VHH binders against Cytoplasmic dynein intermediate light chain DYN3 (DYN3). Designs and how they scored, part 34

Target 1, 312 residues: Cytoplasmic dynein intermediate light chain DYN3 (DYN3), of Saccharomyces cerevisiae (q04949)
Amino acid sequence: MDNCNAWDKLLSQNESTINSTETATITAIIYSPSSKTLHQFINICFPEGSNSILDTTLINYATIGWTNDLKENYSVDVYTLIRNTDDALDLLKPFLQEHSSKVRWLILLDWTLNDQKLWLNELSYAFNKIKQLNDDNEFSVWCLNSGEILNLQRHTTVWQSVHIDFILQTLRSFCYFNDSSLFYICEDHTEEKREEAQRLKYQELLKHFCEDRDMKDHIEMVKRSEILIPKGCDSIGLIKTVDERFEPTEVKEQHFLARYMDFIPTIDKIREDRKTTSGIDLDKLYPLEVFKVNIQEELGKMFAKYRENSRI
Key: E = the ipSAE of ESMFold2; O = the ipSAE of ESMFold2 at other seeds; V2 = 0.75 times the mean of E and O plus 0.25 times the DockQ between their complexes.

## First folded at step 19 (VHH; framework vhh_6fv0_2)

Design L1 (from p8 with Y32R; at its last look DockQ between E and O 0.86; V2 from the best seeds 0.82)
Fold by ESMFold2 at other seeds, look of step 19:
Structure L1 (fold): chain B 312 residues (1-312), chain A 121 residues (1-121)
Amino acid sequence: as target 1 above (312 residues)
Amino acid sequence: QVQLQESGGGLVQPGGSLRLSCAASGFTFSSRTMYWVRQAPEKGLEWVSTISGSGGYTYYKESVKGRFTVSRDNAKNTLYLQMNSLKPEDAAQYYCATRGHRYTGDEFEYRGQGTQVTVSS
């Protein structure tokens, strides 16, 4: 009964698009810190039904078709990858060797994971690794659940504006120097119509990013939970308007990482009864096979999907 | 406590100019990023401009860029907004603003009572 493959559904949509109009092909890779974060991102930013095709605990691949507001049809080859070790990006190497076109990278962060101390190190690793794997890249960083900024301050005394601003200025500086877009995703669940309008806004933002379109209508640099800064729209001077004591050029220095990690709050600094290690990402202690997944089999499935799609 | 007092509003013909002032007290003005925001009748607050603590870095809403100039005199604890080439759509109550130590969801938590700018149409 469940012989209806999500891939077969996507192929039907894609083939219909090809038969009716010209279709441009885009390659996009989503790199997510967790399956939950990935699921939320796809639900917010991708066409309805995409979650049934792209959801995974490790790696997946699918082709998604869409039509933009100019009535142009696109075929988007989407790879999804869950970070389970520092070497997870190497899983994409075989797929990237098959491409000669630009790759759009959507690197996800999530305010609800309480891992903000690790963000700069994880971004530095990811960007450097991606540049080793592929030479024609368009980068973007997507910070999901930025509404948590308000909740952190409502429910603790340790999170203050200075910490929120420091993280923002660090991320803006990192993205500025790495020629990357930076987007905060804040979803308001209070009202159904407002929630739907927000999803439509983020869906258009995603399409514009993937299609290399102008995004100046989407710039937001003032509202701290709703930051939207396309590549090329920021500057050292604009970053310093937040707090001019912050030095954006210092973000490139190796010593800055330690200062960043030391400044960012964690729950362990508040809880006197907690005895576990504070702020450490314990995922590094789990080998690649801690999830019951045959990596060779999963890659085989993805190569089969990719090869079949590319023949069309 | 943060205290802000705006002044300098008035009635101006289209194409005219006004200079708004904001007297600040109760905090270290020279270290604090300051904002101008405005509110037209039956509309929400709208950000206009940002200026860093020293005055060395500024940011403007696109519709006012080139017409408005934000500045500050840290010796006098005073923020200014020079508004040139005024248009009817600039008519609003103008507030100077700053932020507190906590993000409350209100980006402009501390602001004065405002000063009214009216453009004659």
Scores: ipSAE 0.824, ipTM 0.937, lowest interface PAE 0.7, mean pLDDT 81
Fold by ESMFold2, look of step 19:
Structure L1 (fold): chain B 312 residues (1-312), chain A 121 residues (1-121)
Amino acid sequence: as target 1 above (312 residues)
Amino acid sequence: QVQLQESGGGLVQPGGSLRLSCAASGFTFSSRTMYWVRQAPEKGLEWVSTISGSGGYTYYKESVKGRFTVSRDNAKNTLYLQMNSLKPEDAAQYYCATRGHRYTGDEFEYRGQGTQVTVSS
């Protein structure tokens, strides 16, 4: 009992029965900044997961079945992971070391956590770490609660269109260069019929992503709260239509992360709310000098570390 | 104060061409991304094309790509839409549009009165 691997227990508890006739198997990992964000994502985009024991503590697993619009049956092995520390992805090492097939990554961001300043660093860390842990990956970034963009404008004077556009162009550039899809999830709770239609769209988008299907019918690059950009559908030129002074290739450069963090507005309440929501100490994630050291090897982790004085 | 005035609409035969113009004032035109949008009877606004501040980068709705060309003359503060191979489905009120300093939920909050394009069969 004392030697039980948490993975072994989770795997033994989360089995389900799937019709095995002509069933294709998919492995998906949902990496979420919080349990609340994870629950929202499942309820909106992945209701098949709502009937399973996907608990919201650090890591969980379930096997979920679905049938697509082509009448094909899929068995989806879903792992969920909450980013509680900067090394949370290392908890997946035992599983990933044994895995021999493609892994679909659904990396979640949440507009309501008021942590947009941290997004680029967290994505850079996550993508780099995942590539070190596993060779065969399909990436997607899902920004939940993008309707909050409007609320930020209504309830603060510090958020302007230029900040929203800069974040969008940064995320699009990051995803473009890392061969990743980018999806904003926006719901209008005012009208139940419209909300249901939006959920069906996101559910089909998730299935197409997991099944490696063409998603060109889902492209939306103009409506800022409803962005849907499948892998391979963006370009440097398209990104520059938002604001051509933005240089997408700069996102790859080490100095850009500091510029990104400096430009994104913060207010004390927003930063404090993130700190209490995720358990991450945001005050420790702001040292610029740590950011410039070892970015290539330990990306997001470097924000939480202190460094001795330079020896150069 | 943003002011936009569209012109150049009219009646054309299927397969015909029109060139729409949009006169802009009250803002720095050359620094702002501009849009063409359209509205058919009993329908909502539909995005048509986007052009960056310098005119160097463009984006088109798939159904008009290859037939429509957006351009701008920053010296004259004027936006253009060259519409070739017009189809009955292109008939609509056409607006030029831009965005303000704050996201209001309306992606095309600054628009003129529009100019009507009618395609007769």
Scores: ipSAE 0.820, ipTM 0.936, lowest interface PAE 0.7, mean pLDDT 80
ESMFold2 (binder alone), look of step 19: mean pLDDT 84; pTM 0.851
ESMFold2, look of step 20: ipSAE 0.813; ipTM 0.935
ESMFold2 (binder alone), look of step 20: mean pLDDT 84; pTM 0.852
ESMFold2 at other seeds, look of step 20: ipSAE 0.812; ipTM 0.933

Design L2 (from p4 with R32K; at its last read DockQ between E and O 0.56; V2 from the best seeds 0.76)
Fold by ESMFold2, look of step 20:
Structure L2 (fold): chain B 312 residues (1-312), chain A 121 residues (1-121)
Amino acid sequence: as target 1 above (312 residues)
Amino acid sequence: QVQLQESGGGLVQPGGSLRLSCAASGFTFSSKTMYWVRQAPEKGLEWVSTISGSGGYTYYKESVKGRFTVSRDNAKNTLYLQMNSLKPEDAAQYYCATRGNRYTGDEFEYRGQGTQVTVSS
């Protein structure tokens, strides 16, 4: 493709404007189910001055910098991708083909999207695809808006503790077997001081993840809306403390996906009613839209953005 | 319906030991994960330990690991917490707890009246 060479030069120029002998470079990719979820994640977990990551495009790129508590400077190349098809990750091929360094993956889920039935399948697809695209990966799964767990209990009679626990034990098992961190993000707007302390906590967690630092002092395995489990900190035995009837090794089995999807509540009756009333528009119930993406056009948008950043 | 009654608290010197008991009724005890939690004055509830329904899997707060041992006797519907090498910071009202079928925002929805542990010289 015609933009591949120009793309490589733009990335080199951008790195030169940030790089110094004191600055370490990090590559992070955020894979989000929606623009709204992405915006919330950036506003909660990324340091101040990260607004350049927020964009309306399907794929976006920005470079940010931060200084950690050890006074070390980092240059972070952040790629964002909004998933809308089963091949959305292919949009990243040009970047990954030219760059074989470690990539920190921030794979987002969102409790408010009413898509929990799809989570295991989406994670399995994403992890498998990512491993095909890149060899050196550091995975993390970030479940935003976990305060919705309480609201699911308030909105329906169908959601019960057993469902919340089953999802948690499934996600913990999946992350355990795929060497991934698992983090639940819950906003608390009760007090300004608590909100700021929580934001600083999540910001510190993100920095430690990206910097490959120890995160054992951030572990939370008991509070269901505030789960924080860094890679390597979980175990089959710890997962079974939630509900011993759950068998973590079964998550690896092909048959488990059907069991997972069958067990998770949904608003199927409402969707069937709308299907019958509004005709046959299955895309409105589960937008599995196949989206044709002009990858050169998306890269062109990012190329223009990079050249603006690289004028110095 | 769930009833939990803690006992075995008291006054102990630093470095001493104490064994708490929790009598359970009104639910199938052997099928439920049980918790020990504690509350010091002017503080919120603090999780201490978790034990699975069979007793085969446990999890401890880091500050008590190696000093406290949670166990259960499912034939007697009783939960235990053996506390050794007690420190002043362990002084609190201790509760046994379990979770209901519906999440209410309280991670330790069902708990008893508690039993007081005081550590002083």
Scores: ipSAE 0.828, ipTM 0.940, lowest interface PAE 0.7, mean pLDDT 81
Fold by ESMFold2 at other seeds, look of step 19:
Structure L2 (fold): chain B 312 residues (1-312), chain A 121 residues (1-121)
Amino acid sequence: as target 1 above (312 residues)
Amino acid sequence: QVQLQESGGGLVQPGGSLRLSCAASGFTFSSKTMYWVRQAPEKGLEWVSTISGSGGYTYYKESVKGRFTVSRDNAKNTLYLQMNSLKPEDAAQYYCATRGNRYTGDEFEYRGQGTQVTVSS
């Protein structure tokens, strides 16, 4: 009857089972705006074959093993979660309340979803909620499909460099003040050798992030579609080199959120799908007919996999 | 029309110094972030340094930090790069650059003809 008690017992059992392992264990949570974005991210950044056990339409769990370039073995417990308007982060509460282990958060954004107006509000909500749910967090924001920046400039008249730079300076400021890494992912599919080298680079970046290793060799602050900024490597002064008219400290102010939303171009279709483009009401939901996900069934699937995979 | 003219290159010994200049016209120089980039033979363009419109904020490639200093004189519409402790790997054609109002895929769309820096034993 009480699902909380079942989760608590399972987590306690798994903790004692792993005590004797020589393999270091990492907990990571991927928070994605869509199943498609999640699928692409895993395909690019995780070992081959990870999609088959991590893809989801709501929530999933699997254990991924890897060996780094220093011959160290890692067991990574990965949770995948799809962002919806139904308080999806609360689904993780039972796991997070029982343990105070460090959690690596991989918070995804996607340039192709045409929702850039919403990014600052969604990040602010997510970071605030995560800090309420767990005390020991390592944050990162991953912006997928940043090659779309060129397409926006080429195929519309409304997107200009000032908008691209404003989004970048806003994200950099947000991450700077929230002690988060910021990574853009841009794939070049022109050659198989170049595509493979890019994926190996992003896989090594992910490993260094999850393993808490030095990432100074992975910094890119100049190429606008390939931004890589590990936590602690940015500054107010560096952000202002892009355009010094931008004031990074204003990003924390509530008035800035409205300015951000008003300045970023939008597609009329996305504005019509939302009741407002300013001050989005996060409590509004689509009618019951569009709610297709059976939460109990998906939690049951995750619980069963957690029991199975925790016995590596 | 944006016009940029680099000068001050030459031949130096390892450990030597050079000062590059860039004369700018055809745009509001004081409002634009400026860049130094370089290109060695058969290599792509490499970013070297960035300086904000007022000159108050700078950023350097790690391999040149502490050896190179970017500066600007907005009254003279001139960008400078002071290069000290030069190494053989610094030998390249050096360009000053700026960006346009639209992203074209070229991060350094506007640049001059460049000035050659040669470092030889």
Scores: ipSAE 0.828, ipTM 0.939, lowest interface PAE 0.7, mean pLDDT 83
ESMFold2, look of step 19: ipSAE 0.815; ipTM 0.935
ESMFold2 (binder alone), look of step 19: mean pLDDT 85; pTM 0.855
ESMFold2 (binder alone), look of step 20: mean pLDDT 85; pTM 0.854
ESMFold2 at other seeds, look of step 20: ipSAE 0.824; ipTM 0.937
ESMFold2, fold request of step 21: ipSAE 0.825, 0.827, 0.797; ipTM 0.936, 0.938, 0.926
ESMFold2 (binder alone), fold request of step 21: mean pLDDT 84, 84, 84; pTM 0.849, 0.849, 0.853
ESMFold2 at other seeds, fold request of step 21: ipSAE 0.828, 0.820, 0.822; ipTM 0.937, 0.936, 0.935
ESMFold2, last read: ipSAE 0.821, 0.826, 0.820; ipTM 0.935, 0.936, 0.936
ESMFold2 (binder alone), last read: mean pLDDT 85, 85, 84; pTM 0.857, 0.855, 0.851
ESMFold2 at other seeds, last read: ipSAE 0.821, 0.821, 0.823; ipTM 0.934, 0.935, 0.937

Design L3 (from p4 with E109D; at its last look DockQ between E and O 0.81; V2 from the best seeds 0.81)
Fold by ESMFold2, look of step 19:
Structure L3 (fold): chain B 312 residues (1-312), chain A 121 residues (1-121)
Amino acid sequence: as target 1 above (312 residues)
Amino acid sequence: QVQLQESGGGLVQPGGSLRLSCAASGFTFSSRTMYWVRQAPEKGLEWVSTISGSGGYTYYKESVKGRFTVSRDNAKNTLYLQMNSLKPEDAAQYYCATRGNRYTGDEFDYRGQGTQVTVSS
């Protein structure tokens, strides 16, 4: 046995470990429509165990570390904010006034919340407000639970492919003109192996976005529930391949918002707010089951009748 | 009733060319986005190219970009795929396709019977 050979091996291992300790830092802010959406996003896209560090209160902060596929170490300062008022982004103002580095924004939407008609207004407000609060931003929009697209058409009579395509072309146009990435997140829970492969895929996507890496291998513009469009990879022409009658440049116009909201099917505009005054919590209707959709429809009809009678 | 019928497939050697055609009827062809998709043995359906109703806007799978050209003649209700510099990996059953008014989990609801493209070894 040669002790010199064993010693040389040990020293080589230690040197490799020492060289791997460099850590780069990133600031990321997740803006979520709900605590459930935030929890799901972290569980799908962040390293295992991140949920225990990022609780789901109105505003939170944690540092999450990871090592990428190139063996580079990153330390990510993650702020989370749950939208529960129109002024929620103002809670970040003190931090952003002291901040000196680029901020990666992860703006979440959720197909199961039945709020698709509000998405364009939410995005317009958020992007405008963020640009007022901070100069150096990298934007991304993440639409969770996009598998719900199939359920909307199976379990309601009002959702058609034209509505799905219109939302997609609107979101693509918005992101294109605002220099933002757009990602649909679609989970498949039918097999553990397929589920794990999806999580690894989305974790890699998140890391590449945060690390400013080339994402050309992550483009998907055809599969309606699996859309992945990194910043700079879309165009007016590509958007029009979905339906040429859609005019992407109109998305920038103020009057387009009203047309967008009118076209998207819901019964929310019959009621005074998203929540019913009868004590029924409409956010408990997610995901959409036929039973829960039916009760929402009946409440809408009742409110419409009451409002008409009261005006007479 | 939507009717799609592909033709123009055959056997070619690597580097060769083929032009596929798709005759369409039973719908307003000129307003409809059309697709070419393909299926190799033991593989699922794979998207190849997209063309808008007027033909003015196109999109290609990265592996065929620069080699394949999608086009349409709306006066003849015909969709085309010009395939140049063919590779063994391009061998498949090729379908023209369009989408219906409901998403069923199938991105390409309406397809013809297909036409076979074989690339020699």
Scores: ipSAE 0.815, ipTM 0.935, lowest interface PAE 0.7, mean pLDDT 80
Fold by ESMFold2 at other seeds, look of step 19:
Structure L3 (fold): chain B 312 residues (1-312), chain A 121 residues (1-121)
Amino acid sequence: as target 1 above (312 residues)
Amino acid sequence: QVQLQESGGGLVQPGGSLRLSCAASGFTFSSRTMYWVRQAPEKGLEWVSTISGSGGYTYYKESVKGRFTVSRDNAKNTLYLQMNSLKPEDAAQYYCATRGNRYTGDEFDYRGQGTQVTVSS
């Protein structure tokens, strides 16, 4: 029933303030591997007034307003989608049919999920599917909790620098050939002042990405847990400075995916197969018969409520 | 054991040039990405440049791009940094560096003793 109620919650939570003068409209879609990852991303990277998008529903929508450092006002229509099944992205079709402008995609990965073996395949599927669904896209990949890189190497013997570098060079190559930004998000919780400074930095990064602004002052290609590479700022040569034996053009080849998955370590078999969601028994929470609820009828009900609520 | 020895530092006037060298031993130099990093008094370690194992690929901190040139001679196991148009803000202890097998939170696990570059009128 929670999936069937997504639209009611979306419509009831449209409370953001929008300036009427000179407001530019941005459409952003966040595609997250879990609700926990989504909550962390919003809490770190979105402005303080963004609480309305903390709903954990499979699909959520909110309008967020902000003012940038040039005193320009923006209205951001944010869609959030939790990756549940292979067809999750198809649920966005109704929204994309009514949209004629550029869509900013924020595709989340999370270093703490122990699913790095799956990342390349998941990105390939998502990018290909998005290109089928919409023509005008601005892509970005956001790797949350990159501080876990240190913990993986401190607390296991299977993770070494060669694995961290291989993942990085793979992600950089993928993003380079797909005209995408790549951002690692690393929180430091040791001091409130430093934590707040990092949060403000990531908020500025998010705003610049959404506003299509120059991001050259945000580039970081050296610190392994803090990688920030805006679209157009990378190259085959720069990728090879990490380890010259890596061949960036091979990332596009069919054989590379198997090599990638085989090379990446993991110690948690339950997470290696992402079909299992967080150990929750989905049949118990969402019986199979409930899962077959007619989504078209539920969308129709939400549109009817929306039209009634919008009358003055 | 990895051993790195920097040399070539000194005092130079603004606009001057210096060439730093780094002698490397104890590892296969030609297969390792190498770095130049620097540290000014009361400041943290700052990355300056990167060069791939063959020397074919380089990357520079924006503030030194066009003024500094990193190079290597793999036959002599030697890394170089040519520094032109030096500015007072370039004054620092300069280290050559490389990375170990494990990320410990230090991006530049192996460094030499460093060589001092001083820029004064």
Scores: ipSAE 0.815, ipTM 0.935, lowest interface PAE 0.8, mean pLDDT 80
ESMFold2 (binder alone), look of step 19: mean pLDDT 82; pTM 0.824

Design L4 (from p4 with K61A E62D; at its last look DockQ between E and O 0.88; V2 from the best seeds 0.83)
Fold by ESMFold2, look of step 19:
Structure L4 (fold): chain B 312 residues (1-312), chain A 121 residues (1-121)
Amino acid sequence: as target 1 above (312 residues)
Amino acid sequence: QVQLQESGGGLVQPGGSLRLSCAASGFTFSSRTMYWVRQAPEKGLEWVSTISGSGGYTYYADSVKGRFTVSRDNAKNTLYLQMNSLKPEDAAQYYCATRGNRYTGDEFEYRGQGTQVTVSS
């Protein structure tokens, strides 16, 4: 009966800010597998200095302004969420049900976490959950540290090109059927000019995605560490050019998940008995120290930070 | 081991046509995605086109789309590139290529010696 809660207060503050400016307002949610992955993503893709206010703990919020190459001003309300519990997305339920604007989802994967076997299951769960929570979504999947593809081939005998291609074709198929963009982010520290050019490229890509702009100029489907496939730019035929033996429509089938997990190189220390024949024990892969975080306390810190930033 | 040999290059005037061939051996050609790449003087390799193992799926660089056609004859283990409406910027050493079972950082690790295409007005 009483409608005054933390979410009502947050929404009231956002409403007044939106109505008082000519700046276009965007809502973006970054869903990250770890704090380290989130930190790297913000440093690479967001304006300089964004990391000081976004790169914290379980849940965070900040408003980031930018001007695009058409001299248009945007105010981006960025929420960050670390996946550290089975129901982390449920923390957003009250916000999403009361929030009426389009949400841009930046769903992160990270090649360095050695969890590629889990990726399809994690994406399937996240997309299905988000669609249950909110109707107006713009999805994107961002695979960080894709340069690790080379290191996997150099430092182990179990990773082959066929596994790299299978993951790529699976992710492309998943994104194609779920109407999502797919971006690989490869950070090259070889030369300062190239490093800066990469950051500018990825910042521009992020802006185009958030602003719902045409991204046909940002397509890369050949270089395995640098894949860039905006929503609507892929096809079953293009996916099959990687390896025609892969059938993209099978990714939608209930039984494909088991085949995906079986094909991706297994972690020897996890394969001990047949009780877990369908996959990896997800509880053992999640950082246990993250589960000890008091969710209400972290939400309280986020709201306090939001109020502090909004008093300007 | 993978063996690739390109042929069919030559001198042509702008607007002309050439047909490149690539003889393949040492691997199961019909199951392997194949690529055409090119290298202009003082430049790195540029991807031109991709064709799937059966030949049923193709992909082209924007700079050649509509002018070039990739095809293959799996009975002859031969890859082709039909190049029409040639421009001076198409002048390059052309290679057919494929990928190995391990990623080495070179997207087009296996290439032949190439065949030179020269476009002069």
Scores: ipSAE 0.804, ipTM 0.929, lowest interface PAE 0.8, mean pLDDT 81
Fold by ESMFold2 at other seeds, look of step 19:
Structure L4 (fold): chain B 312 residues (1-312), chain A 121 residues (1-121)
Amino acid sequence: as target 1 above (312 residues)
Amino acid sequence: QVQLQESGGGLVQPGGSLRLSCAASGFTFSSRTMYWVRQAPEKGLEWVSTISGSGGYTYYADSVKGRFTVSRDNAKNTLYLQMNSLKPEDAAQYYCATRGNRYTGDEFEYRGQGTQVTVSS
């Protein structure tokens, strides 16, 4: 009669109860296209000091504690991962299979990387891969540096409103059909008071997303640099108000990806080799130092941190 | 060039109704998403509603949802805003608006002169 084991299993199966004296545990994974994008995201959306323990050139892990506006305490197990050219998401498999709980995915895009042509393909790959790795997922897509939309329009003739709207309608449709939130992060660095208010807003947004709270008061669908669309708040009809000629259901079709990539303009960098003036090679735009990271060494460091936190 | 002219504003009691009109010219009206926006004293420009080119898809600010109805008549190049159950906080200068081919930082780059709506007992 192994009743003590049955009791332990019953306690481990109970949902965490949040009250004024208890801490709830959350698992979050940030999947970033670059170390710089990751650094900016954590600095804007996470509590102060989080960058010192979460920044990485490949993979990292740490726990972050916070108290929300309802005086509820949370312990957030945060994994950070930089996308490289290999199957980077597979690096998370050992950690996901051991935990067996709901995972909040924060999939980052960055308007400044000149890779908008790749966004739909990268999202499709990431979402499909994540669903293979874990059964219980809460998805969100975070587009950083959306203030770049104005700069693209100001500094080039190739970017027009129709391209910005097409990307938006594509991302909204993708997120709608995949039950994902979509958030644009636009920073106003011109005034300190407004900058601090924005940081507090985005920290609140992150906490509400991670805590599975109602986010209807965080909706913005009109200001093109400040889009905030929580899961369940969008619709085919709302997407079509941007430009009715766009058909959201086409985003699911196999041939849409090629049309998406074909439509999105490319931008030459301010400094470039003349041999690449008529075209771009996005792989040559990624920093080489990302590929020089010792994967086994960084994994070893993360396994040590993980086992230390897992042992009581 | 885009030309927009609003009309139909006036004085109305709380709970009353008004119908605003916007005459459009200088562009292909039926292909263009249109907006109603408003500006109260001491406030910035506030988005009110959006309507797609055909009129088939609409979106409203929470503050007016259920009370205001945007519509258009593409044969007459005219945009409408039916305003019911008016409240004092609806008092503002109302503009119809559209966007250009480039984003200049102004979400409602093209607007007319506006029409004044005043709500008071």
Scores: ipSAE 0.815, ipTM 0.933, lowest interface PAE 0.8, mean pLDDT 82
ESMFold2 (binder alone), look of step 19: mean pLDDT 86; pTM 0.871
ESMFold2, look of step 20: ipSAE 0.804; ipTM 0.930
ESMFold2 (binder alone), look of step 20: mean pLDDT 85; pTM 0.862
ESMFold2 at other seeds, look of step 20: ipSAE 0.808; ipTM 0.933

